# Designs tried in a protein design chat: miniprotein binders against GCN5-related N-acetyltransferase 10, chloroplastic (GNAT10). Part 4

Target 1, 215 residues: GCN5-related N-acetyltransferase 10, chloroplastic (GNAT10), of Arabidopsis thaliana (Mouse-ear cress) (q9c7g6)
Amino acid sequence: CASTESLTSLTQNNAAEIELKYLVSQHGWDVRRLNRDDEDEIRRVSLVQAEAFHIPLALFDDFFFMFFQAEVLSALLYKLKNSPPDRYACLVAEQTSETETLSSSSVVGVVDVTAQTESSVLRYFPGVEEYLYVSGLAVSKSQRRKKMASTLLKACDVLCYLWGFKLLALRAYEDDAAARNLYSNAGYSVVETDPLWTSTWIGRKRRVLMSKRFS

## First folded at step 22 (miniprotein; from e1 with R5Q A40V V47I)

Design j4
Fold by ESMFold2, look of step 22:
Formats: C-alpha cells, structure tokens, sequence
Structure j4 (fold): chain B 215 residues (1-215), chain A 86 residues (1-86)
C-alpha cells in the first residue's frame, strides 16, 4: 500500500537512487522505472503497450500486429536512448511478491512520463515553461485494473515531485468516461476540449486536456 | 529535411500511444514536405489497416513500394493488405 510516509522516504533519497527502488506500492501493485538495460523487459513493455490499443488479437495476431508492435518498440527504444534520465521514464507495474504472479513476465501495466514544452498545453499556464506529460497508460486485462492504473498515476506524482516539475498533463478521449473518472479521482482537472474543427475524419474522437498542478 | 523528420517522429510517437488520427495528420504533413520517404507511407498504411480502411491502406503501401522498390517490408505489407482487403 502506498502511504504519505512512503512518499516522504523516497524524497529523502538521491535522484539517482530512484532507478533502484519502487516509487509506489499499494493494493498489491508495485511501480518502478523500466530497467533500460533489460532487453527482455523492454520487449515485454512494448507488448503491453501494443495490446492496450484494443486491436483484436484474433484479427491481428498476424503480420500487422507484429508490424504495429515493432513500431511501438521503436518509439520506446528511441525515448530510452535519446532522453535524459530525469526527463523521461517508462513506469512499470508488477504484482507484489505476496500475490499470485501472472505468466513468466511480472510487468502488467505501464505509463510514460515525458518532459514537454508544447504550446498547446503551456498556453493555459502562464509562467510555466515545462511540464510532465503522462501518456500511454496501459494495463493488461488482469484483475484490479483500476487499482493498478491509480498506482501508476501516483507514481507519476512522485516523479513530478522528485524531478521538480509543478505541472502534470495528459489527454483522454472525451467519450471515455472510465478514463476521465480515473484521472479526475487522481486529482486531474479538465483544462480544454479539442476544437470542433479537429473532427475532419470519420470516426475521429475529441480529446480533453487534463492537468494536475503542484503548488 | 529536418521538418519532415520531426513530423515523422511525432507521428511515430502518436502511433505508439494509440493516437491514430493525430498520427495520420502528421504523416500527411510529412508527405507534403518529402514525398519520397517509404517509412512514412508504411506507417500511414499501417494506421489505415488498424482503422479498417483497407482500400486506402493498399494505396499507401503501393506508394511505399513505388518509392522504395527494394524494401521487402513494403512489398510484404502490400501483399498482405491486398489479401485482407477481400
């Protein structure tokens, strides 16, 4: 379980040591940074990310799913190789040792956290020059998905504090009530909905910019 | 062209995060700047396949093959897309 004392203990450690410890532990879920030197873990994470986009595995357990997963892996590798360690993290969730283990891989949930300077966000926050963007929240079909996702989001808060940022931002689809409730319960507030003119594609969904500010 | 490369990277990032429509827009912009990048057409076709727009995907893969005739990925993607179209 995550606690105020657990978060306080993390802030007493050097930033370099954060790579070696769990950031948050609650409800049977432990969240840590992806080990960038572990090729097997990187591949497992890319699979979790690719599966989260709800492409039917029966329809795409062929060439195009492999193609998509390869592109997801390429993006992950690029971020790991080209980002300073305090400006990008891939956070992974795994079951606590006191719970049943899923498959040969312990990683069952992921989220990306990236330092950004996009004007589409910053225009709403005068005086803020950088923020942390939360993206790619993906949890497997395992039990207790909401608790796993909320634990991942708390780990984003921890990184925001440890890296000295004052603003977290993310986007959710307007019609995804479950995701919006998850983020709202995690302390995010709606900032802006995509303009109507961005709906030029048949089936395109509008997005909502949400943010969480720290003092 | 650095601008086309930046758009292509942005599209890859968006694709990897499941933001398919936004990725398509970036890829279209990249194509306007540099119409000879096969990888851009491959990603465009991939997204169209994932959205069930098979006819458009085939056309994108055909452009990828035209631009890079020696790329075995482009040839195979086109072949499979034509089979799935039916």
Amino acid sequence: as target 1 above (215 residues)
Amino acid sequence: DPEAQALAWEALRLLSEGEFWEALEKLEEAIKINPENAQVYLRYGLILMMKGRHDEAVRAFERAVEVAPTDPLAKYALEIAKELKE
Scores: ipSAE 0.724, ipTM 0.923, lowest interface PAE 0.7, mean pLDDT 81
Fold by OpenDDE base, look of step 23:
Structure j4 (fold): chain B 215 residues (1-215), chain A 86 residues (1-86)
Amino acid sequence: as target 1 above (215 residues)
Amino acid sequence: DPEAQALAWEALRLLSEGEFWEALEKLEEAIKINPENAQVYLRYGLILMMKGRHDEAVRAFERAVEVAPTDPLAKYALEIAKELKE
């Protein structure tokens, strides 16, 4: 009689092993799913995202950065808790270690992948019911190498295949030539640019919807 | 209000993705539906601070304090935002 405890431990170990399995290993970067049970990794991811999206203003107090980081963490925890595992993933990039020392998870890059059904995107893709939305691409300031971002995007392709999706979509700022070129090099094409008249906010930047379709 | 809560969560998602302008729009919609949610004003003020809009952020934090006068975060955010405006 194999105890029910051994089956639950094997299923938890298998789930943990699946989460720790590298989707992509290239250019000295390994990309896997974030471990949902690792609080320190979740905190590290939130920090990497907060630092990447934070625009240093001369008058931006450390309090507001900490507040922003807490909001990013809250959002990540919410997504992890409330999204089905086949409809959301946070992907993390770490440096390929030659030594088997599982040194402390040195998450240095992050990307979010979410299954979506937004009509604003789907209207351009007749016969597609849902797509994977790529968002939250963050790279640690110390490791801002184009190869890591490209490896993260390649892991999104792998996940798209594994989940049976045919379409990846993302938005980039129109003025962010570096991001647009990164996505173009990853096989994304421009679908639409945000209309100028949609925002009442003075200083709002236009976004470009970009997509990658698989046959 | 369930709709206002959904908008507030969407704004939080967008904020975590660096989509700050889109997050502000969702928060504005949430405020129109439920003007008595301090968390929405706090998040609104935070994004405004990140955009260098300190005057508008102060007004948002003032509203957060009005809605939640016992929230220490709202009070502290307002104090710091006022200091950074001077």
Scores: ipSAE 0.820, ipTM 0.948, lowest interface PAE 0.5, mean pLDDT 88
Fold by ESMFold2, last read:
Structure j4 (fold): chain B 215 residues (1-215), chain A 86 residues (1-86)
Amino acid sequence: as target 1 above (215 residues)
Amino acid sequence: DPEAQALAWEALRLLSEGEFWEALEKLEEAIKINPENAQVYLRYGLILMMKGRHDEAVRAFERAVEVAPTDPLAKYALEIAKELKE
């Protein structure tokens, strides 16, 4: 039937159209999905992620940074290759351009959103079978980095709605007051703090599970 | 080994998101199941180097070289880690 073919075409066109549009634009920041067919953008994203999470060494930092970035790139490629488009997204932030010129070199913020079913989260939400997990929030140095991060988090809300999920979850280090305030202002609430006895690593910091529900 | 490979992937994901302690735990579990994966030892050593745990990183890179003797990354990482240990 023609209507059946039309419905299939509409769903495919809607997904492609959404991929090509900004999900959120606010405070001078535009957030969209990473273009998985753009190799330069993928490498730029891996650089943003590596710069955000790399712990610099006093000596030989160039080697270990390249090593780390290669691993970050491998993880990104794996996620893009092995994830359905409505169960994983790499969201990228760039400064709003009045000229509308977009370039892979303009990406300065990143966050991952992944559909998950881990019992460490679901045990606190009876009746919820899966949720979207927010991870890897990485923003470049900027006077406006908090606004960039909040815009990235709002884009996670949009994906949650578009993909039909009712729960967002993330983890933050217990002692990272700035991150916890950012997430609290975005509507996340603390669910659980890691017990002190869960790790034997000296210097390990505890994490808190935070969540945001939608009615 | 599917279980060891799943753990190694989880560790890589955690590493890429800056969750280094959690990645170390997954890598240790992967090593217990399959101690012959050089990439797992390389990732373990990398995290340890970034955390300043140079003695432990040297041991991880030594295992990577034992498993993959011709891997230039493993050999160079071990050489550097030994220098930084001093």
Scores: ipSAE 0.796, ipTM 0.936, lowest interface PAE 0.7, mean pLDDT 84
Fold by ESMFold2, fold request of step 24:
Structure j4 (fold): chain B 215 residues (1-215), chain A 86 residues (1-86)
Amino acid sequence: as target 1 above (215 residues)
Amino acid sequence: DPEAQALAWEALRLLSEGEFWEALEKLEEAIKINPENAQVYLRYGLILMMKGRHDEAVRAFERAVEVAPTDPLAKYALEIAKELKE
């Protein structure tokens, strides 16, 4: 009944509206999908990621931070362009507010969720053909950063349900007690630790694979 | 070089998510398959700089300049890395 052009327009509008809807609102934090049409938001997200992951060395040059942020932005743009909307999401956290902002630079937390089929994970889950991988959890400094992180993780649960997956997986460094406690409180359990002999780099720490299953 | 290209993109994803050791491993595999990609050496050196491995980063940036002698990013990265090595 509906014309092809009308149906195509409605599909595009629905995808954009879904990306802007809040998936979870808890503890004063609202989590939604990154607005891929908002260039300022994309750049803000890359800055949040770069600030969270760069290693602050006493002599670390601004050039290498800029270089790193450019690579983070490149990766984000690649994923947004080349991923189907139900197989990748960049989730963003912002403060709950009743007032309209004059800027789109309100994002202070980020996490990626990606559909994957890596054998390094699937070998522990017979009968599972694919899972959602949670990665790149980055939160700006805040008195409430643990609650922001937990709200981001709850939004990953919501996407897992909406996309029809039964397994969430992530990795954390073995000695990062804060991260492991955060993930355990979110319902993740340890599956396996990297073997000691896989480290070829001085100072590399082992990671643990953690998972959360849904019935 | 589709295998090397896939490894390079996987390394970029890992790097962007803060998984630097894993990214280094993928870049090393990409270099073994195709040692003539300047961008792979640039990313390798960038991660080494972030881990404080300045001598190794300089060697990676030297290789990037050798592969792409006119690339201003490679030349500038090498210059700065040499200054920070000390």
Scores: ipSAE 0.767, ipTM 0.932, lowest interface PAE 0.7, mean pLDDT 83
Fold by OpenDDE base, look of step 22:
Structure j4 (fold): chain B 215 residues (1-215), chain A 86 residues (1-86)
Amino acid sequence: as target 1 above (215 residues)
Amino acid sequence: DPEAQALAWEALRLLSEGEFWEALEKLEEAIKINPENAQVYLRYGLILMMKGRHDEAVRAFERAVEVAPTDPLAKYALEIAKELKE
């Protein structure tokens, strides 16, 4: 009689290891930290970001896209190399596989989280010395589901808790109602809108500073 | 110049996050400090191309070529930017 107790302990340990791997598993998306030692994953992340942030202009040459992707990759590598592991994370979303088959987990969403001390943000939050800045939210064009972006943002909440931060902040374009609604639904509130006079650039869009505070 | 380098890295960060206008501002600040950095002009031109501002991008790449006349990337970027303007 092999005791039923040994099977329950193995399932609990496997569940605990899975919980240690993913910050969030919701809505068919698993969110974890980018593997810093996986060059292929880093390249995939840079591609997802490049594709998400590139504006498809009819005359945008493949050369400039490749150049942009190379810059995104360089930035990612720089952040990974020069940021402490408790002050920067790239978070990646992959589809929850029901089957244990090592299907190549395709990164389909990305978000960056960076510890910051910018006075322009901190001035609104007396007694907060630092915050996590959420940036670079990228979702693969093939997988543009609101649920994935929301799951990525939820993983930022988890990371904020794990690192002992009390404040998340981000910036959205004022005219990007879809992004603003996503962040609002994630529990972010508007703090400030960029002043109209700060832009010397014709066609510059105003941003809105949004924040989520934890008690 | 450490300050110009810091601005260039911040611009690169902002660029990678899709904050292109903010990246341009950082690059402008970097150019004011060090006008002889081809990489800054290349990144500036790239962002301008992404914004559909081809004329301004051409000028940025021209400056990159002036600063780094042996840089094949600067030359090629200028060539493609001119072709896309026509």
Scores: ipSAE 0.817, ipTM 0.948, lowest interface PAE 0.5, mean pLDDT 88
Fold by ESMFold2, last read:
Structure j4 (fold): chain B 215 residues (1-215), chain A 86 residues (1-86)
Amino acid sequence: as target 1 above (215 residues)
Amino acid sequence: DPEAQALAWEALRLLSEGEFWEALEKLEEAIKINPENAQVYLRYGLILMMKGRHDEAVRAFERAVEVAPTDPLAKYALEIAKELKE
């Protein structure tokens, strides 16, 4: 039987449990922080990220994919090594196990949350000195990827609360209606669209800054 | 150089999150400050290959080989990029 819970009810019930392991458990998805001492998990996360963002080549894709994944892994290791634990988290999603006798769960979704102070964001929020930036949302293909993504985003809300931030921010490509709808349904609102003159690359897509405020 | 290193790190982060155009911008800035970092050219070429910009990728990998002629990754990446160009 599937475990189904409302997003709001789950987060209210699990505040104390989040200190123990999972930040959010809903819609059959468990979201927690990456275990930075688990080398196998770190490699699995880099694979999820690389698969989500890699643009396949017709030939020699194996070489360029491995090259890309190595760079993704390097970035992840750098963030884990060089970030205080209350200013960066890699959040991972795994399918809720029906049995607790086996730890056969594998990471199938990832999102990064980073404390930032960039003026490109702060200029729109007088009195805010720092915010949490949501980036790198990567979900493996599954029939339930929208629910997995929304659960990851709810975990960002929980982390924002736990770390004492009042503002979440992210960027989505202007022409990615699915992503913008996902974020809008998660409570994010558009703040500003990148100016047209920011592109020096032919074919570059513009992004929109979106934010979610807490009180 | 700390400024070039910070730009290269930001580019690596952007690359790992699929923000390829933004990563290219940061890599270009890093090159202006320190043109002798082969890894920066390798990342630049990698992104260009993934975006289908094969001619530009070949030029980036050529710069990587010029900067680090003993780097087997740079040599192999250049060789493969030339084959895919044609």
Scores: ipSAE 0.779, ipTM 0.928, lowest interface PAE 0.7, mean pLDDT 83

Design j4
Fold by ESMFold2, look of step 23:
Structure j4 (fold): chain B 215 residues (1-215), chain A 86 residues (1-86)
Amino acid sequence: as target 1 above (215 residues)
Amino acid sequence: DPEAQALAWEALRLLSEGEFWEALEKLEEAIKINPENAQVYLRYGLILMMKGRHDEAVRAFERAVEVAPTDPLAKYALEIAKELKE
């Protein structure tokens, strides 16, 4: 007859393992941390990021896309190798379904979360020594892109709680109404618009700093 | 130069997250400190290509080739950029 202690330990181990694998499941999307030991997943994530951020120019631009993707992959590998596990996470989204594989090919959305101490943010939050910065939100094309993005942002909230931070921050371009609405619906508020005096580039768009506080 | 290398890493991070204007600024600072790093010019040109600033990108790739004349990436990037401009 197995003791209650053995059954309790097995249940707790299984629950903890499941919780570590899935941060948020909603609207048909599962969000988890990138599996850093899965080389194919890392490469797939870099492709999702590169496809989301590139601006196609010409048919003979394949070289520059490959160049860009290689740079994205290099940055991802560096962050995974050089970051403590509670100061950086690459969060990945995949569709909740038995009809889709759980392989690296199922990843269709990504966001980076990084612990930071930059004065460009902290100057607006006296008494806060560090925050989590949300960046690189990249979702593949699908009919439910807004729901996928909102699920990724909710996972950032969960990570913020798990890591013990009280402040989430991000930046969006001022004229990107879709992104600003997405972040506002996720509970972010505008803090300040970046000044243009830090750049001489003609046509540069202003960014807005947005934040979300937790008690 | 550790300061220039840190700026180059920050630029790579920003580039990989789609923050292209911010990455350009970090690369410009890195160039000011160390003008002999071909990789910095390559990234600068890459972002300029993505922003549709082809003439400026060609100039950046020309500088990369001047700094590293045997670098096959710099040579090929310049070749392709000139073809796309033309």
Scores: ipSAE 0.743, ipTM 0.924, lowest interface PAE 0.8, mean pLDDT 82
Fold by OpenDDE base, last read:
Structure j4 (fold): chain B 215 residues (1-215), chain A 86 residues (1-86)
Amino acid sequence: as target 1 above (215 residues)
Amino acid sequence: DPEAQALAWEALRLLSEGEFWEALEKLEEAIKINPENAQVYLRYGLILMMKGRHDEAVRAFERAVEVAPTDPLAKYALEIAKELKE
């Protein structure tokens, strides 16, 4: 009688093996799903995102940074806990190890992929019921310009295929030429620009909806 | 309020994605529905600090303290925000 514990451990190991499987290995970067059971990896992801989205202001201290990181972590934990595994993935980039040494693979890039049904996006794509939304693209400052972001976006393509989606969408700030060029180079095209709202917010940035369709 | 909670969650998602302006709008809507949620004011104040809007952030943290006078995070956030304003 193989104990029920052995089957649960095998299913957990298989799930963990699937999560640890690289979706893409390119340009010296390996991209996989975040391990949901690795608390240290989850914390590392939240740090990478917090550092990437942190606006360096002279009066933004370590406390508010830590508070921001805690909110990013809270959001990540909630997404991981409450999203179906086929409807949400946090993808992490690590450096390809040349040696099979289990060197502590340091997460250095992150992207979120979420299945969505937002009508504001779907209205442009007749016959598409759902799409993958790409968000939270973060690359460690030390690893900028090493094609990591492009590799992360390529992993989103792979995931889109694996989950049977036909459409990727994302939003970029209109003034973020670097992001827009990155997405354009990844095969995304502009669909819509946020309306010029008479936003009560002075200094509000417009976003550009970009998409990549697969046949 | 379930609607205010949904908005607060959406704001947290947007915040985690670096969509701070959109997060602020969701938080403002959440505040209009339920003005008695300290966590909403804390997030609002945090984003305002990240935008360099220190005066508005202080007001948000003041409101968080009013709503949750026993919350140590609200008190500390207000203290630090005041120190950074001076």
Scores: ipSAE 0.832, ipTM 0.948, lowest interface PAE 0.5, mean pLDDT 89
Fold by OpenDDE base, last read:
Structure j4 (fold): chain B 215 residues (1-215), chain A 86 residues (1-86)
Amino acid sequence: as target 1 above (215 residues)
Amino acid sequence: DPEAQALAWEALRLLSEGEFWEALEKLEEAIKINPENAQVYLRYGLILMMKGRHDEAVRAFERAVEVAPTDPLAKYALEIAKELKE
């Protein structure tokens, strides 16, 4: 348990000092906010996300991968620029090191947290005005199965507490049993599943809305 | 069109989160509102390539080139998509 004292010290420090502090240190992973002023870290984050969400097709050219990475980067830059610091965070996971040699190359996991007011979610939670939406969970292929994703999700819990939110929500594909199990183990429960008839796209997957409520 | 731009941005967000099907739907809505946006067609074609829908991607990139005949990215995307279809 991170001591309550460590959390109280994070609330008193200026927003800039919070960005460099670890929200969670567990299982050999440290999770902090992305440094908005570190262009190399931002590029590294976009690469980790692009590699994680890339569908390995034999016919997917390096050009289209680079184009996809550029789009992921553009989205990240837009979120960082246009979202208030208390309404959006990109969280990054790095390996716990005794040596403070924090390099942008140390980022091996990412998750986005965004404050939202979507009625389609809020309808299930009377008396909740807003929630934190967890998205973009990406874990480097080399670091899979090392509880990094669970550590990233735990950092979302910490951020939820620090920002005074009572609800976390996320969407997972219905057929992604690995993701659903990860979220279930993190304390998320199924709220709803996308209706079967909403898409004209052949082969479209349904999403499952999952949530974690704090008392 | 502000609505088409909002949809294009939402599609970009969804794409960055790996929600490609939802991104395609937003791009389709954006195209219906403003069929003269090359960037929307480029993003649409990109996601179609990622889904293995090469024929549909080629058509999207063709439309991007029609809308923006001077855009080197649109031309190059179309060229590569055609080469990968063969």
Scores: ipSAE 0.829, ipTM 0.948, lowest interface PAE 0.5, mean pLDDT 88
Fold by OpenDDE base, fold request of step 24:
Structure j4 (fold): chain B 215 residues (1-215), chain A 86 residues (1-86)
Amino acid sequence: as target 1 above (215 residues)
Amino acid sequence: DPEAQALAWEALRLLSEGEFWEALEKLEEAIKINPENAQVYLRYGLILMMKGRHDEAVRAFERAVEVAPTDPLAKYALEIAKELKE
């Protein structure tokens, strides 16, 4: 009689092992889901995102950086807690290592994938009920190689297939030619640009909605 | 207020994605609904600092201190923002 405890531990270990499987291994980068049970990995992800989205202003001190990182961490924890596992994933990129001892410090790239039903996006895609929204693409300063970001985006394609979605969407700033070119090279096309008149903020940047559809 | 809370969470999501302008708009909407939430002003001030809008950030942190005069984070954020403006 194999004890019921052994089956529950095997199912939890199998679920944890499934979450740690690489979605993509390409160009010397491995991409997997974030381990939800690894607090140090979650903190590392928040740091990578905070460093990537931090605007280096001469007057932005360590306090405000730490405050921003704490907000990024809070957002990540909120997403992990309140989103079903089949409708949200944080994907992490690490260097392909021959050594099994991957530390949380091996995470050098991040992307978020969220299932969405926003009518503002769906209006362009008749017969699509839901899509995967790609956001929060961050690459560590030390590893700013175009290949890593492309590998992260490829993992979003794999996840889109595995979850049965037909549409990926994302937003990029109109003036961010580097990001727009990255997404275009990944097979995304422009759908819409934010209207000029929507912001009271002087210096607000417009976003471009981009999408990738699968047949 | 549930609506103000939903806007504050959406602003936090947008902030974590680098969508700072959109986060500011959500925070402005949240402030209009509930002007007595110090955390909204703190997040608003933080994004303004990240945008180099130090004068506006100081005003946001001043409002955070007015709403939450015992919050050490609000006081410290205001202090640092004033020092960086000089």
Scores: ipSAE 0.828, ipTM 0.947, lowest interface PAE 0.5, mean pLDDT 88
Fold by ESMFold2, fold request of step 24:
Structure j4 (fold): chain B 215 residues (1-215), chain A 86 residues (1-86)
Amino acid sequence: as target 1 above (215 residues)
Amino acid sequence: DPEAQALAWEALRLLSEGEFWEALEKLEEAIKINPENAQVYLRYGLILMMKGRHDEAVRAFERAVEVAPTDPLAKYALEIAKELKE
């Protein structure tokens, strides 16, 4: 019937937009892939990443922060240009809009997901040839920061399923209890801690390899 | 040389994801293969500045200037790093 076809068309458009735009919507956070055609969003993401990883020292010069942000932007552009669409994604978090409210373009959290084959991980998983590596989890200051990070991690699970991978991996600093609790609550388990003898830099902290297997 | 280029790009990725020590290791490998890439020294110095290793950063920026004497980024980074060292 004509009415059915009209509703199907509208539903398909809305479902396609939601499927394309949102991988996960939880706790007031929507997570989607970075819009690679939106130059302002790409710059916003690079700022979120740079702010998250920069140490705010009193003597650190604004020039070096700008230099760092430029390098972060270059890396993001490189990854977007040189990565197949099912082997890399920059996931972005934004606040859920009210029904019929215009969508906010303000990104406040990001995480990278990259298909990898590094032996430093695969040696612990016989028979696994590839995995998705979760890195660069960066969330702007917010009273709901932990829920934003959790939602970003859930979106990594969704990509793992959609891309046909069976293993997610990440690293956290051994002494970062908050991060390790976050990842454990997301279903990651400790695989191995960096050996002390592999650190040649004064001040380098040990990292823990964590993983999450599927099926 | 293609190997050095791949290491330099991997270091850039690691840097952008906050994995600074790992990026330094990749940059050191890239330098051993090709010691004439100013961008590699600039990234090396940048990370060292972020870790508070000012003396080592100045030496890296000096190498960047030696390799690319007309690069305004290398010259300014060296100038600022020397001021912050003091």
Scores: ipSAE 0.740, ipTM 0.927, lowest interface PAE 0.7, mean pLDDT 82
Fold by OpenDDE base, fold request of step 24:
Structure j4 (fold): chain B 215 residues (1-215), chain A 86 residues (1-86)
Amino acid sequence: as target 1 above (215 residues)
Amino acid sequence: DPEAQALAWEALRLLSEGEFWEALEKLEEAIKINPENAQVYLRYGLILMMKGRHDEAVRAFERAVEVAPTDPLAKYALEIAKELKE
């Protein structure tokens, strides 16, 4: 009689082993799920995202950066806590190492993948009930131009397959040609551009909805 | 208010994804529903600072302090935002 404790430890170990399994290993990058039990990795992810989305203004005080990072961390913790494991993943990229001892500091890229049912997206895809939304793509400044972002996007394809989804979607700013080209090269196509009249904000950028469908 | 809370969480998600304009819109909706939430004003002010809208950020942080006069974060955010405006 295998004890109930042995089954719970095996299920926890299997969940941990699944989270540590690389979805993609290519171009010198390994991409896996974030380890939910590694607080240092979670903090590292929030830093990578905060640094990537931070707009360096000359008047942006270190306080506001720290506040922004704290908000990014809070959002990540909220998603990890309140989303089912098969409905949300934070994917992390690290450099392929021959050494088995990867530290949490090895995380240099991040992307979020969330299962969604937004009618604003689904209206373009008859017979699709849900899709994976790709967001929060962040690449460390030191690792830019090394195909890491493409590797992260490839891991989203793998996750889409593993979870049985048929559609990936994302939004990019219309004026962000670099992002749009990255997504286009990853097999995403433009679906829609945000309507001009939806924003009361002067200087608001339009987003472009892009998607990748699997047969 | 559950709706205002949902909007505030969605704004937090959007903020964490770099979707700052969309986050501002959600926060504006949240403020209209519940104008007595300091955290919404703090997040609103933070995004305004990131957009270089210092005057509007100061007003947001002032409102955060009015709603939560004992919140040290609201006070400090207002102080720093005023210093960066001068």
Scores: ipSAE 0.835, ipTM 0.950, lowest interface PAE 0.5, mean pLDDT 89

